# Designs tried in a protein design chat: VH-VL binders against RecQ-mediated genome instability protein 1 (rmi1). Part 40

Target 1, 235 residues: RecQ-mediated genome instability protein 1 (rmi1), of Schizosaccharomyces pombe (q10160)
Amino acid sequence: MNQTTTLSTELTELGVRVQNRWLQSLLDYLAKKHSTGANTTPQLVMQYLVASDIRESTTSEGAAPYIVSEQHNVRIENTMLLQIVRVREIGISIVNQLEYLNDLEELKKLKGQKVIRLVHDESGDEEQNDDDGLTEAQDAVQKGSELKKMCRLILEDSNGQRFWGLERKPIKGIQLSTKLGTKLLVKNVLVRRGVLMLDPNNTTILGGSIEEWDKDYFPKRLIEELKGELSKTKA
Below, E stands for the ipSAE of ESMFold2; O stands for the ipSAE of ESMFold2 at other seeds; V2 stands for 0.75 times the mean of E and O plus 0.25 times the DockQ between their complexes.

## First folded at step 16 (VH-VL; framework fv_polzastobart)

Design k57 (from k47 with light chain S56K; at its last look DockQ between E and O 0.74; V2 from the best seeds 0.77)
Fold by ESMFold2 at other seeds, look of step 16:
Structure k57 (fold): chain C 235 residues (1-235), chain A 123 residues (1-123), chain B 107 residues (1-107)
Amino acid sequence: as target 1 above (235 residues)
Amino acid sequence: QITLKESGPTLVKPTQTLTLTCTFSGFSLSTYGVGVSWIRQPPGKALEWLASIYWDDDKYNNPSLKSRLTVTKDTSKNQVVLTMTNMDPVDTATYYCAREYYGSKGWYAFDIWGQGTLVTVSS
Amino acid sequence: DIQMTQSPSSLSTSVGDRVTITCRASQDIRNYLAWYQQKPGKAPKLLIYAASRLQKGVASRFSGSGSGTDFTFTISSLQPEDVATYFCQQYDSYPYTFGQGTKLEIK
């Protein structure tokens, strides 16, 4: 009936296997505060857990059961808790991705300033134009949507093992702007050529981030990283 | 980059009320586990914790200063304000604001500090 | 209030020397103790939290140990840039309290 055992059991039923040492540290912190007192719920613990580094907060029972990069056509049936180290769009050229990111930054500058509206033509005639004259980046910015086709992820488990995940189908919430350290539950996933084959049926996004990874990352450091990757593909 | 900066008067007369503002960037007081605290240091002396305010509106004052302290926040402006009444020459100190965070590696103490502002209490 | 007693108050040593500073709490604070470095006219800088955890970006020559009431801070090989005042702080219980500091100088 002790609090840590009860909470650990409840969290395990949600697919998360916490380290007792981490959970006790969180309870020590919360016990000092008026608003939480002695009534800590698994939902509250999850708020801190999604902001944690799972290497600190979770046990190896939620990790990959083997070296993923050495596997082919193996299914991991158990639920894993993983954190996103990097997101890359691989269905769209790096040049177009850089255009998108730079255009987003320019739009944010304009929205943050007083807007001088241009006077439109008085005729009121509206000519509909086919949008095939816009780049993919310009079209996404104009529509206010994410530039996305297919993402590849670098994922990390509680043991610090890093491996690739590939979207087989788009997963809502996975895009270039996804925060680094975002937590995923992945269950019943096929491993093919050392890569986790992700889709909406086997992947649940818990959210969160790791502050040390994500601070000042999107879009400026992402732009720098993509420029570096582009330079490596030049002959 | 995460920063905090203290602002307010540098000279205060005895009995006056001191109001200091901590303006921060790179984090939000709406984030779970985040608090902002005020700490002071008289010249050549030890640091003294004054007050803390947290993401969930919990507030704590050093009982040695009793009702002299009020701490408030404006999360939308990324500001925390300290008000300290009935200032006395013994309150002359550098006043810091600092972040407390239960973050990715657990319970940090004060992981980021402002530069501090010297407040002199003199006639 | 938890009293933090720090020793020594001042220390003068040579570059390359091992430096040891101790901190004693008047009651059990588990491992919720931090160490800070403060240079003249500057804000404190967190070096160690949870008694022994090194803050990100802090040089590996700094370390901390201890639990309960007795804690130790160590610089394995003193560098010229380490000239500062060092102090401990408990964050187990309100009010948070600080040691009086150890002023470290180079001979």
Scores: ipSAE 0.785, ipTM 0.908, lowest interface PAE 0.8, mean pLDDT 89
Fold by ESMFold2, look of step 16:
Structure k57 (fold): chain C 235 residues (1-235), chain A 123 residues (1-123), chain B 107 residues (1-107)
Amino acid sequence: as target 1 above (235 residues)
Amino acid sequence: QITLKESGPTLVKPTQTLTLTCTFSGFSLSTYGVGVSWIRQPPGKALEWLASIYWDDDKYNNPSLKSRLTVTKDTSKNQVVLTMTNMDPVDTATYYCAREYYGSKGWYAFDIWGQGTLVTVSS
Amino acid sequence: DIQMTQSPSSLSTSVGDRVTITCRASQDIRNYLAWYQQKPGKAPKLLIYAASRLQKGVASRFSGSGSGTDFTFTISSLQPEDVATYFCQQYDSYPYTFGQGTKLEIK
C-alpha cells in the first residue's frame, strides 16, 4: 500500500478526505526538504491541511450533499469539512461592535505610550503613574472582553458552495477575531431555511486559516467592512 | 502588506565577507511551509539561487559556492542573514531575499520578493 | 544541476499578439516549474507556479503548460504593461535553477 493511500485512510478516520494530487504535492515538498519521506504523519499533514484552501486540498465527499439554500428542516448526517469565509456578530449592534474594535486598537496604542512613559518615570520624574487614557482603554477592553452573543458565519465547502451557518448555542473559538479560513468539522447538522444550525455538539473547530483571506483582516478590514454594512442598512 | 527588505553594505572589496540581512513583515518564519531564500542577479544575467532556510531550521546552500555561504535566522526579529565569504568582482550582483511557501493553494515557488540590493565588489 | 534552457532570448512583437516562450529542463522536474516577470530595475514577480497555476492577482492573459521537461508560457494578448523579461525556474530539486530569460519588447 503506498504512502498516499495509507495517509488518506488515516486522515479519513480524522474526518478529512484529501485530494490525492494535493497530498502528493505536499509529500513531494516534504521529501525534497528531507532526504527521507518516511517521517510524514497524518498529524503533520493536518498542519498543512488547516492552512489550505479546501477547494484545492479536499474532495467533494466532505462537501454539502445538495444546494443548502434550497433546503428546509432536513438533517445532514455526514461529516462535512468547511472553511469560514466570514464571521459576523448579529446579537450586538454594529455600532457597539465598532466601538469595541476601536477600543482594542486604542489600547494597543496606549500600551506603547505607557511603556515609553514608564521609562521616563524611571529616569526620576515622580508623578502619578495613572494614565486616564490607559485606564479607559483597559476598562473598555475588559468590559468588551469576549464581545459575543450570537455569530452568523459564511461557510464554504470543497466545491466552493457558500452558505450560512448560525450559532444556536455559543461555540468556543467562534468570535469576531476567528481567523478567516478556519476549518470546521460539522456533523449531524439541521438545515433550516437554508441555514446550518450550529452548536458545540455538531461543530468541531480544527483551526487554521487561509493567509490570503486573513492577512491584515482583524481588526482593520473588519472595521471597514462593518462600516460599509452599516451604511447600506441606513439606505 | 507582506514585505521583505534586504539591507547591508553596497560596496565591498575583494576577499572581504559580505553580510546581508533580510527583514520581513506580514508573515512568520515559524509558520509551517515557510522558507526564506537568497537569490542574486548579476547585471543583465540570469538569477542564481544561493541559499534557503525554513521554518524547521532546514538549510540548503548552492553547492557551486561551496562553503562560502552561511544562512541563519532569527524568527523573533523576522530576519534571515546571509554571510558570503571571499567576495570577488564576479559576485557583483543585485541580491534578493524571497519567500518560498507551501500555502493555501499548494507549493508556491518564490511568491514574494524583496526589492533587492546591489552589491558591488571592486578593488 | 538541472539546466533550464529558455527560448527565445528576446522577442519583439505587437500589442494584441499572442506571445509564446518555452523552457526545457535537462531532466524530469515533474510539474515544479515557475514563471516570473521582471521589469527593468525591479524584483521578479511570480506569475505561474506548478507549471500551470496562476498566482493570485495575476491577469488571466498569462498561462503556463507542460510537464516533465518541456514547458510553455503564453500571453494570450500582449498589453503595453507586459514589457519585461520573463524567467522560468525549476523547484523540483536543489539547487533551484533559472532560465536565462526572455526579453519581451513591443514593436
Scores: ipSAE 0.775, ipTM 0.904, lowest interface PAE 0.9, mean pLDDT 88
ESMFold2 (binder alone), look of step 16: mean pLDDT 93; pTM 0.951

Design k58 (from k47 with light chain S93H; at its last look DockQ between E and O 0.85; V2 from the best seeds 0.81)
Fold by ESMFold2 at other seeds, look of step 16:
Structure k58 (fold): chain C 235 residues (1-235), chain A 123 residues (1-123), chain B 107 residues (1-107)
Amino acid sequence: as target 1 above (235 residues)
Amino acid sequence: QITLKESGPTLVKPTQTLTLTCTFSGFSLSTYGVGVSWIRQPPGKALEWLASIYWDDDKYNNPSLKSRLTVTKDTSKNQVVLTMTNMDPVDTATYYCAREYYGSKGWYAFDIWGQGTLVTVSS
Amino acid sequence: DIQMTQSPSSLSTSVGDRVTITCRASQDIRNYLAWYQQKPGKAPKLLIYAASRLQSGVASRFSGSGSGTDFTFTISSLQPEDVATYFCQQYDHYPYTFGQGTKLEIK
């Protein structure tokens, strides 16, 4: 029993089938570190895996079994490991989403100003005429979690096949701010008209991201993408 | 959008202690697989690795300089600090901080570098 | 310490030519070898890691190969902007060590 075989078996029990060369590369890296040495656990490997590009780190055994976009009314019984390429809210107008995202950015500017003023008012003056505006802006910040009706995802498997996923019931952790490259386990999912029908019972969020995709994306690049999509829907 | 920047004195006298700060943005030292390293390059010469500090507080010094080097981090400030004692004119070099990362596509070496700061050791 | 020996130390060639630079390690470093490009007054830029993996955003004309102790870096068709010094670096063992560099010029 070598370390890679044992870890690979344990990771498979967690729903993840790693490529042997990726796992060996990670073990080579970890073997040099004092804190891990020879004591690498599958939980530690998962921390690196959720930050990986699954096209590099996982095998096709966790990929879609066929061309998903060509299927209708089939159920994929096997567990798939997928990564989120994009998230879109489709139950709320793009205009209202842009308003929310712009308000979120304006609140970040206002917090910067208020922090400076609060420091200067340390002498006991806690009342300001601007307090009602800040409270309203604080509520707008929290709407990121509450500004949700129904998300549509672009998903990618270990073979690089991309397909749509539609949220049939709200899945906690899927919203506009969800990091790009977030890993999902999807099991027993119905495919309708080439789209995976997702819900909390068939979808488990493992977390993570892909740094190259997610860096500087939310909210600025998302705003730019949504503006482009809005322009396409108008003549 | 990921940046590192070295700051500190550019002129140091022999025997003094050099303190350099690496300030970075666009990534966190709390991320698994992230390390920040110090590397120097004397004018016209090869690069020399000095020290590394990682997300899990592991740190490593070049054995040839072991007793002279201290590396520390402040994750909340996105800073790594190098302290090098008993400076000598031979230590004149451009000092870089760089990120080492086991990232989305595997074990990168030093994937992102600061612009460097020239430190001259002279009377 | 693992010595990294580059060859040649300099070369001059024409735009469009294929360029080959070699790097030898004094011990087996598996495939943990990186190649960097450094222009005057600038920090090194990572081109290739793990001997043969192309860094994101790096042109496909750059490639690397080898394992163990013998490694090769290739530019398939030299471009004017490729004038620089190129370094190999091993990261299999502490201390990490670098080659002395290969200065590439255009005739």
Scores: ipSAE 0.805, ipTM 0.916, lowest interface PAE 0.8, mean pLDDT 88
Fold by ESMFold2, look of step 16:
Structure k58 (fold): chain C 235 residues (1-235), chain A 123 residues (1-123), chain B 107 residues (1-107)
Amino acid sequence: as target 1 above (235 residues)
Amino acid sequence: QITLKESGPTLVKPTQTLTLTCTFSGFSLSTYGVGVSWIRQPPGKALEWLASIYWDDDKYNNPSLKSRLTVTKDTSKNQVVLTMTNMDPVDTATYYCAREYYGSKGWYAFDIWGQGTLVTVSS
Amino acid sequence: DIQMTQSPSSLSTSVGDRVTITCRASQDIRNYLAWYQQKPGKAPKLLIYAASRLQSGVASRFSGSGSGTDFTFTISSLQPEDVATYFCQQYDHYPYTFGQGTKLEIK
């Protein structure tokens, strides 16, 4: 029996439609490994697929059925496989997000030491206003939790079409630290003014990343991108 | 930034055992599809693949040198170690470690190399 | 072992010229062939993988083609910084094997 045909069928049942060329190259690679044996499981293929660029690894059958940005008040019933290009927190000020990211970098430098408001203590003016969102950033760092309210995503399908996704309800695994290239299955999603309305009921996180996109991104390059966005809004 | 660096002795006497360490950063040997290989290049000659070790602990040695080569890894330290026994002047070469990766766009061959270390074998 | 034979072994040509290097495998390696550039005193740099796929950050004047046993590497318009030795490598079968190299120089 044809191994690529069997695996493609099994992968389609998992919600992904792979390109034959990509699957064959993976099988050729795996066939050389002693620990893989003669047979490859769809679960093993999924480990490589979530690390892939879906423009290379998947077919247009899992892509958006039309130009998403041109759609209003429609529902995409099909299951789409998408990859995250960018994550942005839109419910918290950019200034507070930058403070959060800088505080995380300070903790890494101190290797577990508790870092508290050294500058505020020395000046005698500990803080200006807790309601400015500074409390949210400091609280998240202290608790070891993500700084999160509501994320907007740039998503990409297998055809390279990019469109917005808005998190209508919190989805576990979507935050500033989410790796670029993370794979999502999105099914039965409402499109409003060209934006996918995401929630935990229509979105499944498969994981993964794209190394070329994600290397050295969080938090350093994210900080640089946010600073650039802040400067443009002030102009 | 992904880097690899070779370290170890640069001068070895015939019959001695060479031990080289490849220290890398920016990737992990626990990642699916990742391998680290040793390749050598005698002065003015072609590259010769020596050994590979992968995330799943698979190991492969060049059959022409198989009994002389041992490759091991320490994933927590991001290190791969080559041991080569019974060194001879013909083994004088620059020794490289390199990453093999089945990555985002497929099977890359050796996509990232260390700077290399010259090992001279002489009496 | 799969023998990789490159032609020519050396080449001297002018800036702006089209450069072609061939690589022949002693048996079918499908499309699992890579091309590397190596400058004096430096490690090899991957240019092309899977016979024809351009590595990220590599100039578009470099290209590759072929499958099976016969492969070609092309520089569409030679630049001064392209002076180097170029190697093919098969990665279809262990042991991985390299061509003997082609030294490229400018007249």
Scores: ipSAE 0.800, ipTM 0.913, lowest interface PAE 0.8, mean pLDDT 88
ESMFold2 (binder alone), look of step 16: mean pLDDT 93; pTM 0.950

## First folded at step 17 (VH-VL; framework fv_polzastobart)

Design k59 (from k47 with light chain D92N; at its last look DockQ between E and O 0.85; V2 from the best seeds 0.81)
Fold by ESMFold2, look of step 17:
Structure k59 (fold): chain C 235 residues (1-235), chain A 123 residues (1-123), chain B 107 residues (1-107)
Amino acid sequence: as target 1 above (235 residues)
Amino acid sequence: QITLKESGPTLVKPTQTLTLTCTFSGFSLSTYGVGVSWIRQPPGKALEWLASIYWDDDKYNNPSLKSRLTVTKDTSKNQVVLTMTNMDPVDTATYYCAREYYGSKGWYAFDIWGQGTLVTVSS
Amino acid sequence: DIQMTQSPSSLSTSVGDRVTITCRASQDIRNYLAWYQQKPGKAPKLLIYAASRLQSGVASRFSGSGSGTDFTFTISSLQPEDVATYFCQQYNSYPYTFGQGTKLEIK
């Protein structure tokens, strides 16, 4: 009781409003174990919280204060804890995104087959004049970088309300490969036409994921989702 | 997809030491809240928990088997190994490895099981 | 050690019937009780954890209730594919312990 109240207070100072039932369940689990018995810190709780579904682990006091999609030109001053449901790149064509993702999947397949590349093979790839005239996808794969220009997110709060977030400025750590269920703290965010206007100054990435959402998602299920979205626009 | 698979001998003689390996994929023992356990089931009988090992190196053995059990892990290989000494015909059972996880919805107990391997102890 | 006692040990009933299985712990286990389904020749499958919470991908006809020492597992409308043995398990304290099982058959 003193432990749960103290931890809840410390977590609230970090911008996270935990459900008491969830915190007690975590403490029951940890108390059973030798290595974590008496020494539970807010930092340890955060490790479990970022892997949680915030609909279970957090209270509505950290949620959006109203129906976001119905708002225009308002500011949400308080800190919200949100989880990422989906990431979409909207500044690069779906065709280029599919090329990039297919190239990554081919590379993953080669690593899974334990293919050993000789230094000469890598040198041969580097000898090609692909730098001039490379597509954005080819350039990103060659450089080992993310394919990114501007992302739009589907975000979810502790009440299960889903709404859009748009990067106004690039936020490092938000890209197509960002894990589903990644936790964000968002403070002082403007809402324009029902969309949260995100930037590095109002968004803090806490990390994490939701295993059930993220398992086997990137890149295979993302490829299938993008193909479906491209096919729908033809109709 | 998350999978676990048991491997090792299917026939051992009394007094021999049994070594079983659980190889898993789709999760890591470095993940907070993850443990791998060994559970056995004699033919037609109830399940019996044997041992557990967790992400933080905690280990637990069923006290009814005393010092016969050793569990170890190799996180980089995604493996957990059970060693059971001084095997007896009464130890004939299907041996399972299973994941325990404090995950996105809370404390799941054993949420994913391997297919099991029958170990027969006979001379 | 915490003993888990299931009742009944065997049950035959008809498709569409409501099935109830009980599990009693010899000591208070709070709500840390799980229910598993095991079909012949297969590993157990988790159905219910924390006494009443349905595992992802499990049909909604399965449910659980109880706390402390007395727990109940229910199938609201029995289906042919539900022929299996059902086990309870406490995970409140080491050693983790299982009930002896309930063999469910269709008449």
Scores: ipSAE 0.802, ipTM 0.914, lowest interface PAE 0.8, mean pLDDT 89
Fold by ESMFold2 at other seeds, look of step 17:
Structure k59 (fold): chain C 235 residues (1-235), chain A 123 residues (1-123), chain B 107 residues (1-107)
Amino acid sequence: as target 1 above (235 residues)
Amino acid sequence: QITLKESGPTLVKPTQTLTLTCTFSGFSLSTYGVGVSWIRQPPGKALEWLASIYWDDDKYNNPSLKSRLTVTKDTSKNQVVLTMTNMDPVDTATYYCAREYYGSKGWYAFDIWGQGTLVTVSS
Amino acid sequence: DIQMTQSPSSLSTSVGDRVTITCRASQDIRNYLAWYQQKPGKAPKLLIYAASRLQSGVASRFSGSGSGTDFTFTISSLQPEDVATYFCQQYNSYPYTFGQGTKLEIK
């Protein structure tokens, strides 16, 4: 049993079906550097895999078994490895999302400038309800929390098929700031009207990103994409 | 946007020590699979790899330059520093830093380069 | 050290022509070969990695092939902006080594 066969077996037990050529190139890279060659673990391989494009790094055994958009009331019992192409908040208006993102950018500018406040040294952590006129965006920024109600995802499998996933219950780690290319394991998921019904029980976030997709995306390119989507709903 | 930029003196005298800093943005040396390398190009001549340093602190120097080279990193500042001792006029070259990355599509070679800095060694 | 030898050392041809540059390694480097374009006064730009894989944002007229010791770089239809020097580089083993370059000009 060689190293690639052992690692592939161990990774399959984690729900990941790795392409042999990708694994070999990773092992070649690690061996050249000498510091981890003989001690390569599945855990180390996962660190590289979550940064990979699964169309290159994984096999079709982890992909969707059919054209998802054409299915209704079926269950995909097998574990799929998917990567997030886009995240959209659908429970909050685009205008309010744009306000939130712009407020975050203003807050980052203030933290980048040294600001000394002398008049109110005590914590200004005030709990307010919507009756005070604060938007959900303003409330999230003041609390330092993510603006989140319900996300819809564009997901991609190892074959490059893209399909929708809808949060039926909030999944921690899925929000507007989630990195593009984030890897998910999805198991026993119901498909309704061509959409994967996601919840914390069927979805595991592995993390990661795809650098080419995610660089310079959040928040500036997201703002531009949302502005474009808002223009289409007005037209 | 991912960038690297070389900075340091453009003129040094023979026997002096050259110190060049590579400052980069848009990526981190704490990321698995990332390395930064120094490569030089004498005027009108081929590129020569000098040294590499990686996310896991592995370091490699070109044996042809023996112990003249030291490469260090400061991950929090996004910087890699090359020190080259006992400079000689034959070391006159444009010095580049470049990223090596095992990324989304596999093992890239040097996928991003700095603009380079010309270092002249003369009295 | 692994010596990288390019051929030809210079080349002059017409817009629209096919350009072929070869690179030979002094020992087996598997497929860990890259091709770079360098314009005068500029840094090299990665075009091809792993012998045949096109870097993101690089025009599809560029391609590479080969494995082991013999490698080929091709421009399918030469454009005026392709005037540059082209280098191969092995990254199979330290020290990393570069070819001497091929200067490409348009007649």
Scores: ipSAE 0.798, ipTM 0.913, lowest interface PAE 0.8, mean pLDDT 89
ESMFold2 (binder alone), look of step 17: mean pLDDT 93; pTM 0.949

